# VH-VL binders against q0aze0: the designs that were tried, part 162

Target 1, 268 residues: q0aze0
Amino acid sequence: MKIILVNNRFKENTEKKAQEIAGQLSALNVEVIIDNGLDEPYAGTVDFIMVLGGDGTMLRAARRYGQRAIPVLGVNMGTVGFLSNIEINELAEYLPLILREEYSLEARMMLEVAVFQQQSLLTRVFCLNELLLRSNSPRMLSFALEISGQKLEPYRGDGLIVSTTTGSTAYSLSAGGPIADPQLDAFIVTPVASHIINKRPLVVSPEREISLHLLEEREAIIGIDGQIKMDFGAENRVLIKRAPHPLLMVNLKAKPFFTSIDRSLQRQ

## First folded at step 7 (VH-VL)

Design C50 (framework fv_ragifilimab)
Fold by ESMFold2-Fast, scan of step 7:
Structure C50 (fold): chain C 268 residues (1-268), chain A 124 residues (1-124), chain B 113 residues (1-113)
Amino acid sequence: as target 1 above (268 residues)
Amino acid sequence: QVQLVQSGAEVKKPGASVKVSCKGSGYTFTGYYMYWVRQAPGQGLEWIGVINPNSGGTTYNQKFKDRATMTVDKSISTAYMELSRLRSDDTAVYYCARTFEKGSYYTDEYFDLWGQGTLVTVSS
Amino acid sequence: DIVMTQSPDSLAVSLGERATINCKSSQSVLYDSNNKNYLTWYQQKPGQPPKLLIYWASTRESGVPDRFSGSGSGTDFTLTISSLQAEDVAVYHCQQYYSTPLTFGQGTKLEIK
């Protein structure tokens, strides 16, 4: 068995913990590759991905490895989040189940984002939570939104979020989007700081294709999961669709999603 | 082990060009963006631009766009920053600095690895 | 451009006392998508390049002593050294990486009384 350990080297003790776990796995005849964010993603074949960290580390792992159809387990090492399944102090308990492949998988849809300059593809990226189009200045954006070729009325405001259901509790929630069951597949389209009072979030089939472009020359950015920031101008177009493969999240322990989000909303 | 090593100090006349080198070692050179930053004596830091060593793609601070040229030579893991039409106020220590692959982790344009700096003096 | 302004330009603090350095941005460096502040602090000693201390406004770089902490959000940020040591004499710089061009504060020189 070959396992990738994804960690954040900048968090206190995470590098030491990754080395400890790698040693334990090696003693069990498991080959371990450590991805601490410094090098290119491991290009070889692997059987399992273990993410040591918070939601941010999981989002990076999903971008790097999510399209490979490999089981990914989130192991929390401190700050509680939505994308981890077990705590680090529980890993020893669950490790035998991991090695015997005795777990269930939850498929989480991902977005495929293609950014064009005129007719040329500039980049293609994948994400687990959302794409954000946002003004990078105090000026409002004017932009066109198309859903499966249907042209909507021009949007005017600070921006727009196109989110997965997994992303419904991330930035989309802060912008007024609905809370979605992460087991449901859908795009959630949420306006950001709109000056148009009747703009509402949309819940759209994941088989739809979404296109965005600016109608005026403005300084704007495209944000992907809060991890990739790209300049976006009137010469650019972005195309969003369901990614070919979902992220396969390992489920070793039941997590009470609805009670967790209910408590989080009371604090916000 | 992991380090950025820059070329030595240079003295130039106004109107000349200077080319500073920055050699990376101990890591995969093409996996990380390379940034250039300068610091005039007793002043703050000023960003010049960034280059993707894998593609050669560049983004410049508008202030330097007409005079700065960033390039890379992947075969020797070396990045270059050339500044033309030098003025006296270009006298500064020029640094190269590395960040993670852009977009890999929260648009992390903070710098954990810096070159030692190259003093460029422009005097008549 | 986002303008970064540090205060004070210089300060002298006795050994063992608390030092505070402020950094103000002309516009918010809080990114709504991830709720992170794109603000970094560096320490620079004479003849050396800057050394990373704190990123994301409050996350301490590995190997940086616990006496260093960052706080603040949006436009107002503070670097605190809870108990000044002799080795902390340096110029401290804040930097925003919210938008290009990347911009730095003018620096704050910290000296021992």
Scores: ipSAE 0.000, ipTM 0.414, lowest interface PAE 15.1, mean pLDDT 85

Design C6 (framework fv_ragifilimab)
Fold by ESMFold2-Fast, scan of step 7:
Structure C6 (fold): chain C 268 residues (1-268), chain A 124 residues (1-124), chain B 113 residues (1-113)
Amino acid sequence: as target 1 above (268 residues)
Amino acid sequence: QVQLVQSGAEVKKPGASVKVSCKGSGYTFTGYYMYWVRQAPGQGLEWIGVINPNSGGTTYNQKFKDRATMTVDKSISTAYMELSRLRSDDTAVYYCARVFESGSYYLDTPFDYWGQGTLVTVSS
Amino acid sequence: DIVMTQSPDSLAVSLGERATINCKSSQSVLYDYDNKNYLTWYQQKPGQPPKLLIYWASTRESGVPDRFSGSGSGTDFTLTISSLQAEDVAVYHCQQYYSTPLTFGQGTKLEIK
C-alpha cells in the first residue's frame, strides 16, 4: 500500500508528527510519500491520502489530489473542524481498518474555477468550499452574474460567494447563506453586503455554469477556499463549473453533521 | 536543489532595451509562477509583474505595463523580462523569484526562491 | 496601492541586545475569511537577494533562528530580534501580498553599535 501524508509545513512541529506517523506506517510495510506543500503534488499512483491537520490542510489536499478519485482521510491534529473524520489520538485504533480498506466513502462535490484575462486562460483551479469575489477597497463593486448564459440584473455590493454544499458552513454562512447538507450537490450563490434589497442567496443545479465579471473598473480580488487570492479587474472573467470528480472522503467514524452545526450556531 | 540562475550584468544607454533571463532548475518549471522584482541602489524593492510559465499569461504592475514584457521558453526552463525605453532611473538590480504554487498570487509563501540578481546600469 | 512604511530607516544595536523594526501598511492586510495577515519579512545582506524570514506576519520560515519573531495585525507590524548576532547585520524589508501591486517597505538597515 502506498499512502500520501499531507501536512502543513508552516505549522510548528507538524512535520515531526508526520515523520513519526510515516515511521509507524513503514513498520507496517506501507510505502509513505510526505507532501509538506513544498513540491509539486505526487504524480504517481497511490492507494490512500492521509491529511494531518485542520480544515485548511484538507482544503489544500482537496485542491491538489481531489480530482484523482483517491480516498482522503482527514486526521485532526488538535483543532476541531468539519472536514476531519478522526482525531490524531484515535489513529492507532483505526489504522487496521485503513490498511484492510474497511471504510466507507462520502463523495463531496468540488468547483472548477477558470480565470480569464480577455480571451486568455490565466489559471484553472479546483476547490472544495468556495470562490469569493470581494472589493479590495472601501468602494462597492458593480458586477455581472450569468447562470448558464442567463444574465441577471447587475449586482452592487461588497461581493459574491459561489459555494459548494460543503462550503455552506464556511464563508457563505457568514454572509447569510443557507446551511446545506453536504451530501447534496448544488451551488450556493450568496451576495456579500448587497445594496440592492431582495438580492437573495440562490441555490442552483450543479450542472449550471456560473460566470462573473466587473461592470466598472474597481479594485477587487477573488479568493479560493481562503488560500488562493488573485486580483480581479474589468478585463477579467471567471467561469465556475462543477469539477469532473468529487473528493472521496473516508468515513471511519460517524460524525453527526446536523448536531455539530447546531451546537456551533448556538455559540454565535 | 531548486535554483534560479540569472543572466549577467548589462550596461545600456537611455532609450535602449534590456532583456534579463532567469533559468530554473531542480523543479518542474511550468508548475510555479515567476515574479520579477527590481531594486534601485539604496532603495526598496519594487514589483514588476508575474508570469505563468505554463500558459504564458502575465499580470503587470501598471507602472511598468507600457515598457515591460515577460516571456518564457519552456523548452529550456527560462523566463525573460524585457524593459524598453530605458531611463537613468531604471538602474537597478533585477530579480526573478518563484511563487510556491502555480495559479496563485497570494499564498502563504509568496517568494520562496530568488535568483541572484542582474545589475542593469543605464547611463549616458 | 497599499503603501508600506518602515521605521526606523536605520538602527544600530549592540551584540546580544534586542532589535525592533516596525512596518505600517496604508490599509489592512488582514484577510477576514482566513483571519491571516498577508505580511512577510525579508533579510537582505549586501550583494545578495532577499531571504524569506517570516510570513503571515508571525510564522517563521524553516531554518530561521528562533531569535527572530514577527507580531502585529491589520496595519501595524513588528519584527523583533531578541539577541542580535553579528550575522544579523542586514537590511530588513516588509512586504504585503494581500493585493497587487505587491508592495515593499523602504527597508531598515540594521548595524552593530
Scores: ipSAE 0.006, ipTM 0.465, lowest interface PAE 12.0, mean pLDDT 85

Design C7 (framework fv_ragifilimab)
Fold by ESMFold2-Fast, scan of step 7:
Structure C7 (fold): chain C 268 residues (1-268), chain A 124 residues (1-124), chain B 113 residues (1-113)
Amino acid sequence: as target 1 above (268 residues)
Amino acid sequence: QVQLVQSGAEVKKPGASVKVSCKGSGYTFTGYYMYWVRQAPGQGLEWIGVINPNSGGTTYNQKFKDRATMTVDKSISTAYMELSRLRSDDTAVYYCARVFESGSYYLDTPFDYWGQGTLVTVSS
Amino acid sequence: DIVMTQSPDSLAVSLGERATINCKSSQSVLYDSNDKNYLTWYQQKPGQPPKLLIYWASTRESGVPDRFSGSGSGTDFTLTISSLQAEDVAVYHCQQYYSTPLTFGQGTKLEIK
């Protein structure tokens, strides 16, 4: 068995913990590849991906490996979050189940984002939560939204979010979007501080293609999962589709999604 | 084991073109964006542009857009930057640099590996 | 364009003493969605390309000695060398990667007094 162990190099103690876990797995005849997030993704075939860290580390792992249809387990290192399944101090208890493949998988849709300058493809990335288009200045954006070739009336405001259902509890929630069952596949399109009060969040089929471009020159940025930032000007356009493969998240322990979200919202 | 090796020094006359190469080794060439930066004698660093070696997509500093052309040859893991209509103030050391983080990203990471530099001298 | 201004242009510091280099951006390079400052510091020795020292304003690159530290947020940033060593003689450059065109400061030349 071959496992990729994803950790966050910016947290000093996670390197040591990753090496400890790699040693334990090697003792059980498991090959381990450590990925600290900055070097190129491991190109070979693997059986399992273990993510050591919080939601941010899981988002990075999903962008790097989510399209390979390999089981991904989130192991929390002390921060609370929605994308981990077990705590680090529970790993030894659950390791025999991992090695025997005694777990269920939950498929989480991902976005495929392609950013163009004129006809040139600048970048193609995958993400688990959302793409955010936002103004980088006090001035409102004016932009065009097209859904499967249908051109909507122009948007005016601070921006727009195109989210997965997993991302419904991330930035989309803060912008007034709905809470979605992560087992559903849908795009959630949420305006950010729209100047027009009748612009509402849209819930659309994941088979739709969504495109965005600016209607006038403004300082704007595209954000991916809150981690990647790109300049976005009138010469750019972005195309958003459902990614070919969902992220396959490992369930070793039941997580009550709705009660957890409800409790979180009541504490705000 | 990651290396970026650039072509040798060039001396050109005003109005000529120069093409600098940058060969990557010790990593997956198409996995990292390639940046071009120059440094004139006694001056600071100046960004020329970035190329996605997988797609060939480019973003140029507007200052260089009409004269600079960035390309890649994936079969030999080599990136090129050609600067045309050279002037005396184009005299500089030209660097290629690899983006810090792997993946199809640009404009949000620093440069972690640099080529050794190519001195281009433009004189009559 | 974001203009990067370094100060001082040059400084001389005695071995073992603290060196401080400042960098100011004409607009904020803080991305509030991830709470990161898109600011890097490079070290450049004569005849060599720049070497990455610090990114995200305060994160030290692996292999860089702990006497190097970065601080600041938004528009004002500082590179500190807590106890200057002979091998630290170099030109130091700050760079923003918040927006295009990517821009660098003019550089600060650090010498031993």
Scores: ipSAE 0.402, ipTM 0.746, lowest interface PAE 3.7, mean pLDDT 87
Fold by OpenDDE, second read of step 8:
Structure C7 (fold): chain C 268 residues (1-268), chain A 124 residues (1-124), chain B 113 residues (1-113)
Amino acid sequence: as target 1 above (268 residues)
Amino acid sequence: QVQLVQSGAEVKKPGASVKVSCKGSGYTFTGYYMYWVRQAPGQGLEWIGVINPNSGGTTYNQKFKDRATMTVDKSISTAYMELSRLRSDDTAVYYCARVFESGSYYLDTPFDYWGQGTLVTVSS
Amino acid sequence: DIVMTQSPDSLAVSLGERATINCKSSQSVLYDSNDKNYLTWYQQKPGQPPKLLIYWASTRESGVPDRFSGSGSGTDFTLTISSLQAEDVAVYHCQQYYSTPLTFGQGTKLEIK
């Protein structure tokens, strides 16, 4: 068996724990690769991904490895979030099940985000939570939203979020978006401080494509899962689709989503 | 102008290792992915792998994942490709090649500049 | 893996005549998000590395003569030399960069008849 441990090198506790766990796994004849974000994603084949940390680390892991159809386990290390399945102190208990591959998988839809300059592709990213378009100044943006070729009325506001159902409890929620069942596949399109006060979020079929571009010369940025940032101008456009592959999240311990929403949200 | 200059021809025995170098100049070395491609005599081109000269991150063709090792020395703008456990069918001209655009996802661009090639001959 | 197949393996064309080389991919290399084909043509002369001719299936690299053109979409692509010149004698390669592993055709040897 070959396992990737994903942690955050800027979180010393996770780094230390990753090394410790790597040692334990090695003692069990498990090959271990540690990904602390310093290097490019490991290109070799692996059987399992263990994410040590919080939601942010999971988002990075998903972005780096999600398209590879590898089981991904979130191991919480004292943070509050929605993407971890077990706690670090529970790892020893569940490790035998992991090694025997005795667990369930939950497929979570990811986004495919493509950013263009004119017709040239600048970047293509898979992400678990959301794409954010926002103003890089105190001024509002004017931007066009197109869904499956249907042009909506121009948006005016601070920005727009296109989120997965997984991401519904992230920034989209803070912006007034609905909480979505993570077992659903859908886009959630949430305005950020729209000039139209009653502009409502949209729930969009995962079969559709979403396009955004600015209608005026303004300084804007694209944000992906709160971790990737890039400048966005009038010459740019972004296309969002459902990623061709879902993230396969490991379910070792039952975590009822709806019964834990209030608890999780109150702690954030 | 952009130039990629590779090391000289190599003759190796089966089972040995070979390390080919590729020095980049005329551009920001760490700003462009470096690819390695080989061409057996009279055959087509075969992709070996790619390295990010800035981070050292690599992606290998699965065919070579156990034998090929790509590295870089940023201080001298040089990329290296080492192939171990050589076989006769590893006889080929090995090329380094630069991606077309800086900062792009490495799968989204063609190879615009190539090294002159390094002939590696594996024979008993 | 995406298999690239060129045809013919070799051809001879008279000076001033049209040369046509085909390349077929085992699966589409058209990216639906940008409607671009991740297909490249290279020219390789004896003792030299490949030289980039066409990318995105139909875009000429700077400095490439107008007589070279690329066409096609999805799985079928064509490199055309409208009027063959003596300096065009070479092996031509198609390559997909749609997905890893990157793959090339077997090459087409173009000679003067």
Scores: ipSAE 0.017, ipTM 0.510, lowest interface PAE 7.1, mean pLDDT 90

Design C8 (framework fv_ragifilimab)
Fold by ESMFold2-Fast, scan of step 7:
Structure C8 (fold): chain C 268 residues (1-268), chain A 124 residues (1-124), chain B 113 residues (1-113)
Amino acid sequence: as target 1 above (268 residues)
Amino acid sequence: QVQLVQSGAEVKKPGASVKVSCKGSGYTFTGYYMYWVRQAPGQGLEWIGVINPNSGGTTYNQKFKDRATMTVDKSISTAYMELSRLRSDDTAVYYCARVFESGSYYLDTPFDYWGQGTLVTVSS
Amino acid sequence: DIVMTQSPDSLAVSLGERATINCKSSQSVLYESNNKNYLTWYQQKPGQPPKLLIYWASTRESGVPDRFSGSGSGTDFTLTISSLQAEDVAVYHCQQYYSTPLTFGQGTKLEIK
């Protein structure tokens, strides 16, 4: 068996823990490849991906490996999050089940984001939570939203979020979006500080294509999963659609989504 | 060990072009974005642009967009920055620099390794 | 463009004493979604390229001595050297990587008193 162990080089002592776990796995005749973010994603075939860290590390793993149809397990190292399934102190208990492939998989949709300058593709990226368009100055944006070629009335406000259902509890929630069952496939389109009071969040089929562009020259940014930031100007356009493959998340332990989010909201 | 090695010093006349090279070694060259930065004598650092060595995609500082061209030759793990229509105020040390996470956009991480610098002198 | 302003332009500090360098951005470099400040500090010794010291405003790069620390959020940032050593004589630069164009402060020259 070959496992990629994803960790965050920027978190204190996480790399040391990854090395310890790699040693334990090697003792069980498992080949381990450590991905701490310093090199290119491993290009060879692997059987399993184990992510050591919080939600941020899982978002990076999803961006790097999410389109390869490989099981991905989130292992929480300390900070509680929504994308981890087990705690680090439970790993030894669940490891035999992992090696026997005694687990279920949950498919989580991802976004494909393509950014253009006029007709030239500047970049294409995948993400698990959301794309954020937002103003980078005190001035509100004026921008166009098209859904499957249908041109909506212009938006005026600080920005817009296009989220997966997994991302419904991330930035979209903070902007007033609905909490969605992650087992559903849908885009959630949430305005950020809209000037028009009746611009509501939209829940849209994942088969639709969403495009955004500025109607006036403004300072704006595109944010991806809260980790990647790009400048966005009036000559740019972004096209968002469902990614070809979902992220395959490993379920070893029942994690009740609704009671977890309810408890989290009580803590604030 | 990671190393970025740049081409040697250049002396050019106003109106000429200069092409600076930066060879990467000790890492997967196509896995990391490459930045170009310059520093005029006694002045601060100024960003020129960034290139993705895997795709050849570029983003330029608008100040340099009409004169700077960044390219990559993946077969020899070398990045290039060409600056045309040189002026005397283009006299500077030109640096290449790498960001330290593969698959991230250039705004996601800071510069982690720098080349030794290439002095370009523009005078009559 | 985000303008980065450092203060002071130069300072002299005695060996073993605390050195403090400030950096101010013309607009916030805090990305609210990940709660990270896109602010970096570099050390540049004469005849050498800049060397990464601090990123995300307060995260020390591997191999950098623990006497170096970064603090601040939003628009106001500080680099602190708790006990100055002879090898710390250099020009220090702050940089934002929140938006393009990437911009640097003018630099602060640190000398031994």
Scores: ipSAE 0.000, ipTM 0.464, lowest interface PAE 12.9, mean pLDDT 85

Design C9 (framework fv_ragifilimab)
Fold by ESMFold2-Fast, scan of step 7:
Structure C9 (fold): chain C 268 residues (1-268), chain A 124 residues (1-124), chain B 113 residues (1-113)
Amino acid sequence: as target 1 above (268 residues)
Amino acid sequence: QVQLVQSGAEVKKPGASVKVSCKGSGYTFTGYYMYWVRQAPGQGLEWIGVINPNSGGTTYNQKFKDRATMTVDKSISTAYMELSRLRSDDTAVYYCARVFESGSYYLDTPFDYWGQGTLVTVSS
Amino acid sequence: DIVMTQSPDSLAVSLGERATINCKSSQSVLWDSNNKNYLTWYQQKPGQPPKLLIYWASTRESGVPDRFSGSGSGTDFTLTISSLQAEDVAVYHCQQYYSTPLTFGQGTKLEIK
């Protein structure tokens, strides 16, 4: 068995903890590859991915490995998160189940985001939560939204979010989007501070292709999962599709979505 | 071990062009974006642009867009930055730098590895 | 463009004493979606490239001594060296990575008294 252990090199003691866990796995005849963010994603085949950290580390792991159809387990390091399944102090208890492949998988859709400058592809990235288009100045944006070749009336406001169902509780929620069951596959398109009151969030088929471009030159940015930030101008266009593969999240322990979100909303 | 090794110092006349190279080793070259930054003697750092070594896609600081050209040669894991129509105020140490995390434009992390720098002197 | 301004331009501090360097951005570098400040500090010794010290305004890079700390949010940031050592003599630069063009402060030269 070959496991990738993903950690965040920028968290105190996480490298030490990753090495400890790697040693324990090696003692059980498991080959371990450590991905601490310094190098490119491991290119070889692996059987399992263990993410050691919070939701941010899980979002990074999803971007790097989510398209490979490999089981991914989130192991929390003591901070509350939505994307982890077990706590670090529970790992020893669950390790035999992992090695025997005694767990269930939950498929979570991902976005494929392609950013162009005119006709030239600048980047293609995958994400688990959302793409955000927003103004980078006090001025409102005017932008075009096209869904599977259908041009909508122009949007005017601070921006737009195109979210997965997993991302429905992230930035889309803050912008007034619906809470979606993450087991559903759908795009959620949520306006950010729209100047037109009747512009509502849309829930559309994940087979749709969504494109965005600015109608006027403005300072704008594209955000990916709240982690990647890109400048976006009138010469840019973004295409959003359902990613070819969902992220396969490992369930070892019951963590019901609805009770988790209910608890989170009560704390606000 | 990750290393970025740049070409040697250059002396150029005003109006000439200079091409600086940056060879990456110890990592997969096409997996990380490469930034170019310069520093005039005794002054602060100034960003020139970024290149995606996999696609060749570039974004330039508008100040340099009409004179700077960034390219890559994947076969030898080397990035290049050419600056044309040199002026005396282009005298600077030019650095290449790799950003954290692969596969994305304008990553949300700072530069993690820097080349040693290339001094370009423009004098008449 | 976001303009980064450091103060002071130069600073002389005795060994073992505290050094404080300030950095101000012309607009906020705080991203409200993730509550992070897109601000870094670099150390640059003579003849060397810059070395990353602190990112996200306050997160210390691995291997950087704990006497270095960063603080601040939005537009006003501080780098503190709690007990200056001889090897800390360098020019310190702040940088924003909130928006392109990426911009740096003018640098602060730290010297021993």
Scores: ipSAE 0.024, ipTM 0.591, lowest interface PAE 7.9, mean pLDDT 86

Design D1 (framework fv_inotuzumab)
Fold by ESMFold2-Fast, scan of step 7:
Order: structure tokens, then C-alpha cells, then sequence
Structure D1 (fold): chain C 268 residues (1-268), chain A 122 residues (1-122), chain B 112 residues (1-112)
């Protein structure tokens, strides 16, 4: 068995813990690859991905490996989040189940984001939570939204979020979007501080394609999962569609979505 | 000198509305967002929402949506926060703060108002 | 939302003591520009919160050099090298990389 251990390169104590866990796994004849984010994603075949950290580390792992149809387990290291399944101090208890491949998988949809300049593809990225279009200046954006070729009336405001159902509890929530069951596949389109009173969040089939472009020359950014930022101008267009493969999340322990979100909102 | 000066303390009954002002000076009013943050007795700082004075666009935290309204008057360089349907749990010191907005969606609060105590009691 | 956790929730100290407060975020605060938007604030009841440190380690104008910030990614520290009487206050970290901005729960520094 070959396992990738993904850890947070910016958190010193996770490096030592990753090495410790790697040693334990190697003693059980498991081949271990450590991905601390500094190198290119491991290109070889692997059987399992273990993510050591919080939601941010899981989002990075999903972008790097989510399209490979490999089981991914989130192991929390201190900070409560939505994307981890077990705590680090529970790992020893669950390790035999991991090695025997005795677990269930939950499929989580991902976004495929393609950014164009005029007619040329600049970049293509995948993400688990959302794409954010935001103003990068004191002035509001004026932008066009098309859903499967259908042109909506122009938007004016600070921006727009196109979210997966997993991302419904991230930035989309703060912008007034609905909380969605992550078992559902859908895009959630949430305006950010819209000047137009009747622009409301949309829930859209994941089979549709969504495109965005600016109607006025403004400084804007495209944000991906809160971690990647790309400049976005009037000559750019972004196309968003469902990614070819969902992220396969490992369930070893019941972590009910609704009680988790309820507890999080109470804490907030 | 950058200053944010807030209106004075308010005492309200449950169900009433309160409108707190934050007057900015010493900088170009429309170049920075203004956010509102509160602190209830014995609690930490809680973000309520923010406003872009340039366009009047607003973003509110979900638990306040439908009860809070933020507005900006560029002629007086003043931001207002109105909170309706007041409950005893809304008793708090309310602060305005300037967002540096180094990039949209990223920054920190460099200058703060002195705070406005809102007491909701009956 | 990005969750921000401070520790300890309170501590007792004497004038001249070295005080350390930690702040941990649920995801990386490194912005795509290379900047990390983690800031620290001092708050006393009846007064405005005051910016101490911005972008992890930069002291704001007028802040004494006994205050220093350090850290990277998800783990951050505020250090007061020699506590003064005016430093007895509550300290908050805030992440400003991801929208919406989120605060830690606060750390109260009290007199022994």
C-alpha cells in the first residue's frame, strides 16, 4: 500500500507529526510519500491520501489530487473544521481499518474553472469550495453572468460567488447564500453586496456551464477556495463547470453535517 | 490625522431600532471600506458587516441579515449602522473600523472609532 | 468561515514579565500575493481597539518595540518582551486574508 501524507508546510509542528506517522506506517510495510506543498504533486499511483491539518490543508489536497479518484481522509490537528473526519489522537484506533480498506466513501463535487484572455486559455484549476469574483478597487463591478448560454440582466456590486454544495458553508454563507446538503450536486450562485435589491442566490444544476466577464474596465480578482488569486480584467472571461471527478472523502466516523453546521453557527 | 468619531451611547427598549453613526476624517472617505464590530459584555469581538462608501454596497453577517442596514453619506463622510428589532442580547459596544483594503477581500483594521454603548433593557 | 483560535483565554502576569499569546487558523493565511494578513489588536473596556501588529510581524505606527509578532501559514504568536502597566488588556488576533474577516476569541492579560 502507498499513502500520500499531505501536511501544512507553514505549520512547523505538522512536519514532525507527519514524519512520526510516516515512520509508523513504514514499520507496517506501507510506502509513504510526504507532500508538504513545496514540490509538485506526486505523479505516481497511490492507494490513499491522508491529510494532516485543517480545512485549508484539505482544500489544497483536493486541488492537487481530487481528480484522481483516490480516497482522501481528513485528520484534524487541533482546529475544528468541516472537512476533517477524525482527530489526530484517534488515528491509531482507525489505522487498521484504513490498511484493510474497511471504510465508506462520500463523493463531493468539484468545480472546474477555466480562465481565458480573449480566446486563449490562461489557466485551468479545480476547487472544492468556490470561485469568487471580487473588486480589487474602491469601485463596484459591473459584470455579466451567463448560465448555459442564457444571458442574465447585468450585475452591479462587489462581486459574485459560484460555489459547490460543500462550499455553501464557506464564503457563500457570509454573502447570504443558502446552507446546502453536501450530498446534493448543485452550483450555488451568490451575489456579494449587490447594488440591485432583487439579485438573490441561485441554485443551479451542476450540468450547466456558468460564465462571467466584466462589462466595464475595473480591477478585479478571481479567488479560488480562498487560497489562489488571479487578476481579472475586462478582456478576461471565466468558464465554470462541474469537474470530471468528485473528491472521494473517507468516512471512518459519523460526522453529521447538520449538527456540525448548527454547532459552528452557535460558536460564531 | 485619520479619525473615526462615533455617536453617543443609546438606551433602547426591546423591539426598538438604533442608528449609530461613524464620521470619518483625515483621508479620502471613498477609498476605504468601513466595517462594524461589536462586543457584548463578557464576550469577544464579533463582526457585523461592512460597507463600501464609494458605491454603497454592503455585506452583512448572516445572523444580522434582515435586521441590520448600513448606509454612507459621502457629503458628510459618515457611515451609519441601523439595527432593528432589538433584543437584550444586542446590548454591546459597537465599533466602526477602517479596512485598509490592500487587495479586495484582504486587509486589516488600522483605525477604529471610540465605540458606542447600546443598552437594550426593560 | 476561516476559524481563528487563540490561547490561552487568560493569563496572569507581573510588570516586567515576558508574555506570549498564540493564534491558530483553520486554513493558510498566505495570500496569493505572498502577504499574510494576520493582525493583532489591544483592547481595553471603554476604549477603541488599537492595531498593534499587521501582516504577521510589522509594528503599527507608535507601537512600542516590546511588541513583536511572528509565525507563518496557520500558526502565529504575539510576544510582549517586558510587560508594562498599560499592557494589561485583552488581545485579539484577526485573519484578513479570507473573507469574511474573523477574530480570535481574545486573551485577557491580568495582574497577578
Amino acid sequence: as target 1 above (268 residues)
Amino acid sequence: EVQLVQSGAEVKKPGASVKVSCKASGYTFTDYYIHWVRQAPGQGLEWIGGINPSGGSTTYRRKFQGRVTMTADTSTSTVYMELSSLRSEDTAVYYCARDTLEVYGSGYFDYWGQGTLVTVSS
Amino acid sequence: DVQVTQSPSSLSASVGDRVTITCRSSQSLVHSSGNTYLSWYLHKPGKAPQLLIYKVSNRFSGVPDRFSGSGSGTDFTLTISSLQPEDFATYYCMQGTHWPYTFGQGTKVEIK
Scores: ipSAE 0.000, ipTM 0.367, lowest interface PAE 16.7, mean pLDDT 85

